# VH-VL binders against B9 domain-containing protein 2 (B9d2), part 14

Target 1, 175 residues: B9 domain-containing protein 2 (B9d2), of Mus musculus (Mouse) (q3uk10)
Amino acid sequence: MAEVHVIGQIIGATGFSESSLFCKWGIHTGAAWKLLSGVREGQTQVDTPQIGDMAYWSHPIDLHFATKGLQGWPRLHLQVWSQDSFGRCQLAGYGFCHVPSSPGTHQLDCPTWRPLGSWREQLARAFVGGGPQLLHADTIYSGADRYRLHTAAGGTVHLGIGLLLRHFDRYGVEC
Short names: E, the ipSAE of ESMFold2; O, the ipSAE of OpenDDE; V2, 0.75 times the mean of E and O plus 0.25 times the DockQ between their complexes.

## First folded at step 3 (VH-VL)

Design Q3 (from Q1, 13 letters changed; framework fv_lacutamab)
Fold by ESMFold2-Fast, scan of step 3:
Structure Q3 (fold): chain C 175 residues (1-175), chain A 121 residues (1-121), chain B 107 residues (1-107)
Amino acid sequence: as target 1 above (175 residues)
Amino acid sequence: QIQLVQSGSELKKPGASVKVSCKASGYTFTSYAMQWVRQAPGQGLEWIGWINTYTGNPKYAEDFKGRFVFSLDTSVSTAYLQISSLKAEDTAVYFCARTPLRYFDWSLDYWGQGTTVTVSS
Amino acid sequence: DIQMTQSPSFLSASVGDRVTITCKASQGISSYVAWYQQKPGQPPKLLIYAASTLQSGVPDRFSGSGSGTDYTLTISSLQAEDVAVYYCQQLNSYPYTFGGGTKVEIK
């Protein structure tokens, strides 16, 4: 079985108007992918930028997968949330990006978008009763769904992702 | 295994100060806020405030501003509540409790065992 | 401050009974409500959050419901181990106020 290590960090975010930001993330793979170590989802600390407009998290990601093929390559889903002065959290943006498929270190900029008006309230209510599950937001990451929503451009999440591949040459020879 | 372990009981005279500790383990300390709640003998629960463990920013209920101070030592995953100029009315069990920073999970999901503070002459 | 009025203050019921505890906020709190159980000499334990979400490990006889200003904790079949004081809390606006508590006893 080929092995894929995804090692890196969610560095931070720029371009958000809100002052106190945190990020929820989840990694999605095809059914043939098995997580050997790490966790498929997580959440950063809250950051309140005091210098410039960058929220800075340096949140580590360290995932080890086994897979029998290249189908269902990993994709990262991101939600950026803000905290207001009343302690209430509000969605600031949604985004997604594919984990790089080439070995080495990669700098990724993940643009976000946010729902507007009553759709924003409807989407927020959809997560009540089940906890914050990124899987429940999967439909909003499709291209068609994005264009149907009342949406606005959000800020950008910045990631540094290292990709390490083991035993991929064995599967190339067996083919 | 998530645990919050608080310091032992304190007996103080009026005018003294006390510092209660709350040591967290089993999770990333700075990913969760810490709330403080007190319970006077035979009474209900009273919210004191919370502190963001990442930024260190506290928020206090009005009745507790001034004499009550939250602080952190992130190197040992510990939150502190300091009460100065103690009054007899401060006699209570003081609890720390963890708050997820996730919007839909806002609650006090894990609690310390409580620290009894008795103020008497 | 948002006031949380909890009723009844005291409840005595038989094992197997359905019991209901109500919490009324002085203004809308958008389902930012948690329910706690406290047994003598113990810290409170989270039962329900976000008005209706059951905390992991809590028996399914406990449920929460409500919206706006009116929220309810229901125990569908009261057991002897459910003897405790129950508290609601709003987490919509500072200060995060608690209800006055409901003491539940077996007849």
Scores: ipSAE 0.000, ipTM 0.470, lowest interface PAE 16.3, mean pLDDT 80

Design Q4 (from Q1 with heavy chain L99G S101Q G102W Y103L Y104V W105H S106G A107Y I110Y, light chain G28D S31N; framework fv_lacutamab)
Fold by ESMFold2-Fast, scan of step 3:
Structure Q4 (fold): chain C 175 residues (1-175), chain A 121 residues (1-121), chain B 107 residues (1-107)
Amino acid sequence: as target 1 above (175 residues)
Amino acid sequence: QIQLVQSGSELKKPGASVKVSCKASGYTFTSYAMQWVRQAPGQGLEWIGWINTYTGNPKYAEDFKGRFVFSLDTSVSTAYLQISSLKAEDTAVYFCARGRQWLVHGYFDYWGQGTTVTVSS
Amino acid sequence: DIQMTQSPSFLSASVGDRVTITCKASQDISNYVAWYQQKPGQPPKLLIYAASTLQSGVPDRFSGSGSGTDYTLTISSLQAEDVAVYYCQQYYSYPWTFGGGTKVEIK
């Protein structure tokens, strides 16, 4: 019924104390959504800020979906990782943002949270194996003081996302 | 404001089926799990299972596998519990409740008012 | 399955009294415990989670404590509106299990 293009980039990140940063990302949709072109997940290059605290990636996102309804609207999940000089990786933050539903260009700031202590180790292992998905960043903090013992506010990931919406019946496209 | 509103009471014969609804409002439906708990007359609370509202994947306690089925209609922010082949021991108040789904935390911050299911001949 | 043993099953106290309810898990549950209040004819209401974290909107006379296998719910000064059945619940491992409940009455 509808055709949805999600186009843009993961611009970069601020507020991380780690030096060399990269971002893993994935897009999650309901079962009725079909990916027509693009890839559902990816990883940025590593960036090492020299001046200030901003990592720059300028990583492109270009996804084309077909859907029969608005259920299961696309959501973007983000993992920020740091890499030492020997190539060892440590998890620096998790974030989630809703893909905007209005057409046009959107600037998004996606706050992350950081796992602490043994929770950090457990979560990092799970994510290496394709583990838990973080659907909404505020679920970590919303009424869940137990997370405050195991998490802290992290840096922010910055995105520029464009949305183009078409209806198959209106625009004469074929399935 | 956050609310879970359940369907009305049901009186059924043994062998019949029942479908209880739980309509959510005041939050993003797919960001939280829907948990199901029952309470038999004069008894305590018993966990049935939960469903991930984003993926649709259910998880059932062992005692409730088979006859109990969770489903969703995300377009109207509603979760369902269906019980088939009803038995007298299924007589209880059935509650839906909101929980965390991504970090598997099983405390329940908001509850529906409960649906009484009575199974008698 | 993790068994939650709650005691006492019943208590009667006066307004202003300090009330203590205990919950013992059959194994270490690492503070993954919640406490609920259920008033007659109502659904349960979350009071405390993660053993000691007070849910927003819950009066500060309610508190939780404990570690390992032993957990306690305390009402520092019992009020008439606190008449209810109280339940503990572990969420350390599936299946989630509840204690048997403690009925609190005013004498």
Scores: ipSAE 0.000, ipTM 0.466, lowest interface PAE 16.3, mean pLDDT 80

Design Q5 (from Q1 with heavy chain S31R L99Y R100S S101T G102R W105Y S106Y A107G F108M I110V; framework fv_lacutamab)
Fold by ESMFold2-Fast, scan of step 3:
Structure Q5 (fold): chain C 175 residues (1-175), chain A 121 residues (1-121), chain B 107 residues (1-107)
Amino acid sequence: as target 1 above (175 residues)
Amino acid sequence: QIQLVQSGSELKKPGASVKVSCKASGYTFTRYAMQWVRQAPGQGLEWIGWINTYTGNPKYAEDFKGRFVFSLDTSVSTAYLQISSLKAEDTAVYFCARYSTRYYYYGMDVWGQGTTVTVSS
Amino acid sequence: DIQMTQSPSFLSASVGDRVTITCKASQGISSYVAWYQQKPGQPPKLLIYAASTLQSGVPDRFSGSGSGTDYTLTISSLQAEDVAVYYCQQYYSYPWTFGGGTKVEIK
């Protein structure tokens, strides 16, 4: 059984409005993956940008997985929410990134995109706290055309991820 | 005043090259992608591509790959479209337009006045 | 590529008339639709974005509606100054594509 240890943080975000921002996150894996320690989902504190439009969270993630194979490699799903001066929250961006497969420390930029119309509400419901709830959610997030717009859409979430692999020699991956 | 000001009209022979400029003012240049659109005489609008002004990364429609090249000079808030090996079919008005990379809801809200490129032998 | 089929190609109406222009996408585009007005010798002017949001400074006689594949631009009371060619555009998927245009004239 191979093991994957993901240690890192959600550093912050740029390219969003200056309203208060927070991030909900969840990690998704294939069925052969078992979480040994940590939690699959969480939420950052709310931050009001201090310099320009950058929000700073420094939110830790620490996950330990066991897996029987490389299928269903972990993906991090992110929802950035904004809070107005009246305390009302709305989805500012959605994104996902694949956890790196090479050992070491990685700096990741996860572009987000903001869905229009009713799909915004469906996407927000589907990806809160650990994965799609509806068959339509797979159609929404796996739509290639939606992700083609992420560079021009919402802001970017910045992450620092440390990856430790153990017992991956059987799969041709160095530990 | 938010403006995009393009270079003047060009008359070129087949096989020549042309470089059209689009100078932005009144906003933060790197917060908006620059789009390029052309319009042949008496015809509709055709999207050529865009360039991310923050990263410098261009994206072209398939029909425009190769001879059409986008570039930037961020120090003077200017985007460029270069067309090499000009053909008669390249005769058109070329427009630049901005697109928000922060607010993807918005369409292309500010356009240059257009640059007429005429290719004739 | 997503094909944007715009109809009609030409219409002639009287001042005060309600005018409707339609645009059909070859696949769902999730309201990533903009409408532009172009007068002779001028660049296009953004009227509507995100299918139904009126651009700042545009008269409220212009409105947009639709969802999925079918979108509509409406001019509730046509004015003489509205003589122009109107274009729809999808910005859902690259390459971005425009409708063929609708030329609006006064009778």
Scores: ipSAE 0.000, ipTM 0.477, lowest interface PAE 15.3, mean pLDDT 80

Design Q6 (from Q1 with heavy chain L99H R100Y S101T G102S Y103I Y104W W105R A107P I110Y, light chain Y91H Y94T W96Y; framework fv_lacutamab)
Fold by ESMFold2-Fast, scan of step 3:
Structure Q6 (fold): chain C 175 residues (1-175), chain A 121 residues (1-121), chain B 107 residues (1-107)
Amino acid sequence: as target 1 above (175 residues)
Amino acid sequence: QIQLVQSGSELKKPGASVKVSCKASGYTFTSYAMQWVRQAPGQGLEWIGWINTYTGNPKYAEDFKGRFVFSLDTSVSTAYLQISSLKAEDTAVYFCARHYTSIWRSPFDYWGQGTTVTVSS
Amino acid sequence: DIQMTQSPSFLSASVGDRVTITCKASQGISSYVAWYQQKPGQPPKLLIYAASTLQSGVPDRFSGSGSGTDYTLTISSLQAEDVAVYYCQQHYSTPYTFGGGTKVEIK
């Protein structure tokens, strides 16, 4: 069994003009992947950036997986939410990124897209239950195809992800 | 940096199957849909369908349902098009192209070089 | 299905001429229009997207315009290397559809 350790942080975000930003995240893997330690989803603290400054979260990610195969490599789902001056929350951007497959430290820039109009309200309702929901991924792609006139480029989420691999040399012999 | 590299040409008999590959590099594979387009000899471009690279969910144009199957191997950033029970009218160049469906009015911005599939007896 | 009617199907012009190719959608497509250039033996190359946005690296003699159902690709001063087939595409809704193509030749 090979082991994958994903350790890093959601550093912050740029390109969002909304005040008081936070990020919800979740990790999706194939069926052959087992989480040995860590949590599959989380939420950052709220940060209020100054105009032109990065929203800074420095939110840790520390996940330890075991896998019997290379299919279904881990992917991160990201939702950036904003709070207005009255504490009301709105979805500011949705994005996702593939966890790197090579060992070492990687800096990732995850662009987001922003839903507009009724599309924005529809997606916000779909995600109100907390964390990114995998069952809504098809809806996002199908909805973007149906409602693409109601989406716009959002800001970018920045991540620093380290990847440690153990026992992958065994797959050359057994699989 | 960004490129899509497709598998080589195929010569097949009617009734056989073919599997065309499209290997992506230089970007996050699962952030972009993979589109498939074909071009019969001397004809124009015809959209076959697309596959959601994050979920693996395919969508096909009506004329291509049944014999055409999209699949992925995300560990190697590769998309596949399989055609079963090949017919002479399947003779065409098959292209893959990347598409960011979540951004306003984004195009098919990078294309593979094409894979020629010839079906003859 | 949205049909894209492209005209003319064939065009012959001289170097330096202004060339205009038109594309009409069977319904409004909100500028979800891209234009591609294809030379023999090559894949299509993106020229214009969002009806009027020039792709990076494409010569500025190419331009796009239009709205609603009617869109136009213009080559302000035709060059010898512009001999190709040009296609419009709508990607407003699936199935995505292409125009029939315009073959541009030099006299």
Scores: ipSAE 0.000, ipTM 0.457, lowest interface PAE 15.1, mean pLDDT 81

Design Q7 (from Q1 with heavy chain Y54K L99F R100G S101T G102Y Y103Q W105R A107T I110Y; framework fv_lacutamab; at its last look DockQ between E and O 0.05; V2 from the best seeds 0.00; counts 0 for: pae E 15.0 > 2, placed apart)
Fold by ESMFold2-Fast, scan of step 3:
Structure Q7 (fold): chain C 175 residues (1-175), chain A 121 residues (1-121), chain B 107 residues (1-107)
Amino acid sequence: as target 1 above (175 residues)
Amino acid sequence: QIQLVQSGSELKKPGASVKVSCKASGYTFTSYAMQWVRQAPGQGLEWIGWINTKTGNPKYAEDFKGRFVFSLDTSVSTAYLQISSLKAEDTAVYFCARFGTYQYRSTFDYWGQGTTVTVSS
Amino acid sequence: DIQMTQSPSFLSASVGDRVTITCKASQGISSYVAWYQQKPGQPPKLLIYAASTLQSGVPDRFSGSGSGTDYTLTISSLQAEDVAVYYCQQYYSYPWTFGGGTKVEIK
């Protein structure tokens, strides 16, 4: 059995027109991956950057997985939300990025898709509840074309992710 | 594992100041906002505000602006609520609570045990 | 400010009874509702968030429902340990506001 440690942070975001931003995140893996420590999802605090600046979160991610193979490699689903002066939230962007597969520290830029029109409200409602039953989650987060017709290019989320592999005698195979 | 431990009870005279502490353990302090709620004797819950533990930026309910001040000491994972110019109507149990999430999983997921502040002459 | 009107303020029921507590917001709050349980001498404990999502570790006899302005907390089979004051809360719009509370006692 191979072990994968994902240690890093969601640094911040750029390219969003909204002033007060936070990020919801979740780690998704194949069925053969077992979380040994950490939590699969979380949320940053709200940050209000100056115009033209990065929203800074410096939100830590620390996950320890066990797996028997490379199938279902971890990926991070991201939602960027804006918050008005009354604390009311609106979805500003969503996307995903793959956790790097090579050891060491990596800087990642995760582009997002910005939901438009009534799709913004429908998608926001789907993301409010604790329902993991979003049937087409993978397709929605990937921005596949059937959902991209209701979206535009959004801002970018910046991450620093460290990867430590243990018992990967042959790159996760035969562990 | 996750705990919020608050300072002990306070008995103050009108016009005095009080500083309540809330020490967090079992999680990364700067990953979650801290919020404050009070409960007057025999009454319900009243939200005071929250503070971003990474930036130190506070958000107060309108009625609590001015005399109520949030502060942090991130080196010891502690949040503070200071109340100046105490009035009899400030008599209450003051709770700190970890801000879980706005929309997914939990909100106000862990609470301190409460600090009783009594204002009398 | 959004007013949260909670009813009843007090109820007395027997072990095994179904108990319902209602909460009405002065405007639509899009299911941004949480329910808390507070036992004497203790801080509040989160039971339900997003109107209907059960917090981890909370017994499944507790459930939430509702939409728009009207929300309900249900205890399907009241236990002696459920004696407490229950509060609803909206977290849709600042300032966040709580209902007046419902004191639940065993007959």
Scores: ipSAE 0.118, ipTM 0.695, lowest interface PAE 5.7, mean pLDDT 84
Fold by OpenDDE, look of step 4:
Structure Q7 (fold): chain C 175 residues (1-175), chain A 121 residues (1-121), chain B 107 residues (1-107)
Amino acid sequence: as target 1 above (175 residues)
Amino acid sequence: QIQLVQSGSELKKPGASVKVSCKASGYTFTSYAMQWVRQAPGQGLEWIGWINTKTGNPKYAEDFKGRFVFSLDTSVSTAYLQISSLKAEDTAVYFCARFGTYQYRSTFDYWGQGTTVTVSS
Amino acid sequence: DIQMTQSPSFLSASVGDRVTITCKASQGISSYVAWYQQKPGQPPKLLIYAASTLQSGVPDRFSGSGSGTDYTLTISSLQAEDVAVYYCQQYYSYPWTFGGGTKVEIK
């Protein structure tokens, strides 16, 4: 089978108003894809940037896939979370990005959005934390159900991704 | 302790409506979504849908759209499932189960005891 | 819809035996799989979530594994109290679907 190596890192994030941030992530692939090595999900450490500054995570991504086709190319879903002074966590943004399909090194900027609730929920979020959260993975990367959500623009997650392809030509897979 | 307590058994005629309640306790109600699952006699589990307890946004399986309606009363930490125009094939045990919101890996860790809905002429 | 094909539908084993139940998804579901145990007259009980994470309070003889489309629940040493019907569920994509169930009995 053809092989795809995804090597890189979740560098950090900008454009978030929260003081302490971390990112939860997951990788999604189609049925034709098999993970040979690595983990399909992870979580960064917390960084506390200055207001307006970038949060840095430098969280490694190292995935090795085997695939029989191009369908279901890997995609990353991202959840940016904030942690307040009491250690309470709340969602700061959802995002997704497709793993590049061309070999080489890539800089990815993944914009995020966050679900909004009622004005009361927004107020509660401001005082006690929390707020509306998405509970399903595919809602993050599918626009089909997004229209049913009130959302606000979030910050941006920055990734550096290297892609290595092997044996694509040998198995008749064209990129 | 965390508990989901559902309303009692229901016996209805075809065409009638039923509203099953699921009262949560022992945790912050709005911190977890609520899913609904049914199980016909001697059959497997069937997913009906779930509702976001913060936004009230429901998601229904296609087969359950229309006659099945999720609702909430957050003031009493209660989720509801209403079934209208009941059919004999709606006869089943209906379960509520909370779904975690913090970790996307979380799933349905606490279930109600189930509510038997029998639809018979 | 994602179909979860669960096998076997029924198995009988002896106490102490290693038992394996399989669920095959019609497409990749990225480890968004949960396993449940249901005893007669009771609601399902969560055993495993995220394909391989053991739910708190569940005996460690239960384990989950798999990736892509193929997932397994393993009972390393079957106990008498493990007699039940087991279900897998994917919660990767709507509608969330269950496997057909596996009835586990003791010989």
Scores: ipSAE 0.000, ipTM 0.546, lowest interface PAE 13.3, mean pLDDT 86
Fold by ESMFold2, look of step 4:
Structure Q7 (fold): chain C 175 residues (1-175), chain A 121 residues (1-121), chain B 107 residues (1-107)
Amino acid sequence: as target 1 above (175 residues)
Amino acid sequence: QIQLVQSGSELKKPGASVKVSCKASGYTFTSYAMQWVRQAPGQGLEWIGWINTKTGNPKYAEDFKGRFVFSLDTSVSTAYLQISSLKAEDTAVYFCARFGTYQYRSTFDYWGQGTTVTVSS
Amino acid sequence: DIQMTQSPSFLSASVGDRVTITCKASQGISSYVAWYQQKPGQPPKLLIYAASTLQSGVPDRFSGSGSGTDYTLTISSLQAEDVAVYYCQQYYSYPWTFGGGTKVEIK
């Protein structure tokens, strides 16, 4: 089986007007991919930058996969949330990025989009139990498709992602 | 329609104070920081600082700490710049500008018309 | 403080000419660069942000490019209404700073 090790960090975010930001993240793969170590999702700590400043999280990503082929290559989904002084959370941006397919280190700037209209209200109202809900990627993706004309550009999440490939020569991939 | 409307020009003597207003309309005032920039006669642009319109917390460039004070009245969507102990070198056009976060890595997307402050004896 | 060195300070060109204005930062600023147009008696107007993204409502003859420390504003075909002073600005690190300006005139 071929193996992929995704090592890096969610560095932070810029371009959000909201304060007290945190990022919820997850990684999606095709059915032929097996997670050998790590967890498929997580949440950063809250950082409270001034408006216009970068939120800094330095949140580690350390995932190790085995796969039977190139189909269903990993992609990251990202949700930037804000938290007010009452502890209420609102989705500030949603985005995704594909994990690079070439080995080595990569700097990724993942743009996000703000949900607008009823989709924004619906996502905001999904919050329960004091902590924000991690929205299912298929729900967000399907919702974004239905609301594509109702979204606006948001801020950007910055990531540093290292990729280590092993045993991909069986699929004709140059190491 | 997004607009920033500033108060009228001011003629002041050295040592006096001035308060410039910047009234916003066409958007949610507390969702965007307000910036202040000055332009001395025949000169370029100089960033004074910004104020978080949700919290009221300001950030000043080092050269403007002390005599320059930002404030807000969110009930009328208005930002203020007050300058105390005016000096002749404070003669300039003072602009308010909104920090835009709607677009990817946006910056000062809407500007007020400017307020001329003239300090002379 | 990040110094923004803008060149040239003055530029005279004919209608239809390609105009290029450069701005060099004293350190890398990761494309956190904006360009503004200021016509006489008016406030600055945002043209370009994030080094290359055109602000809504700005004619597409304006474009921005560059990376690291070196950034460029280009007017592909100068029009009479483009007579103005142009400023670059970094918003990477406080204090936010502007270039010295480039005055563009029609011959």
Scores: ipSAE 0.000, ipTM 0.473, lowest interface PAE 15.0, mean pLDDT 80
ESMFold2 (binder alone), look of step 4: mean pLDDT 92; pTM 0.932

Design Q8 (framework fv_lacutamab)
Fold by ESMFold2-Fast, scan of step 3:
Structure Q8 (fold): chain C 175 residues (1-175), chain A 122 residues (1-122), chain B 107 residues (1-107)
Amino acid sequence: as target 1 above (175 residues)
Amino acid sequence: QIQLVQSGSELKKPGASVKVSCKASGYTFTSYAMQWVRQAPGQGLEWIGWINTYTGNPKYAEDFKGRFVFSLDTSVSTAYLQISSLKAEDTAVYFCARVSYFRGTTYWFDPWGQGTTVTVSS
Amino acid sequence: DIQMTQSPSFLSASVGDRVTITCKASQGISSYVAWYQQKPGQPPKLLIYAASTLQSGVPDRFSGSGSGTDYTLTISSLQAEDVAVYYCQQYNTYPLTFGGGTKVEIK
């Protein structure tokens, strides 16, 4: 069984015009992956950047996985939300990025995109509440090409991710 | 050109197993989910399930859990449907189809494979 | 599971006629419905998605409408090549489900 330790932080974000920002995150893996320690999802504190400045969260991530195969490598989903003075939240951007597959420390920039039209309401509903509507979330974050082909960019989320691998010397061939 | 090409027809006895392939070309295989649909002779379309080609995570309709298994070989851009312990009622044309989307704002199902006929007969 | 009730199951019309096929969902599906055309020996061909969006390359005599639980496929001027079975599919709620199909023939 191979083991993967993902340690790091969600540093912050740039390029958002909204005043009070926080980030919800979740880690998604294939069916052969089991979380041994940590939590699969979380939420940062709210930060209020000045116009054109960086929002800072410094939110820690510490996850330990066991896997029987290399398929379904971990992917991080990120949602940047704005909060008004009444505590109401609006989705400001959505993005995802691959957890690096090479050992060591990596600095990642995760561009976000803004939902258009009715998708804004659907994404907000899917991420706030559970149920059948989660089908739509699965389609919008399936695959890496849409991340690269984003049309109307939101801001960018910045991450520092460390990766430690154990017992991967037993897996020389990928199927 | 974006296309899906499926394996040839199969004739099997009850209790046997079959593995149908669906080979994608003209796009990045792992960027789009793949759905599977069947059609029994003279009948309508029936959704079997779909698989996230990036994570390998399948979702099955309840009636197809157990004997039906989706798998992938991303090195050759191919999705597979395996049916174990075949029954006469599994006789059908099996289709794969891509789950397409435009930058996260909408989605649809295109292209479709040509279909693979599986006949289960003693 | 969401049941998709499609009607009529069969219709016969003349070239040039306006044809309508309806699809009723057992609960709201937020316009996540697709329409397909299937000719004998061929895979289904996507005509319309998101209730009313015409797929590229599909003739504009085909149109879709509806909201909530009630959706309609319309062929404004039936052509000989439109002889086929038509299916609706909801993709709002897992598991995805299809209507029973409508066979369209020329008189």
Scores: ipSAE 0.000, ipTM 0.503, lowest interface PAE 13.5, mean pLDDT 80

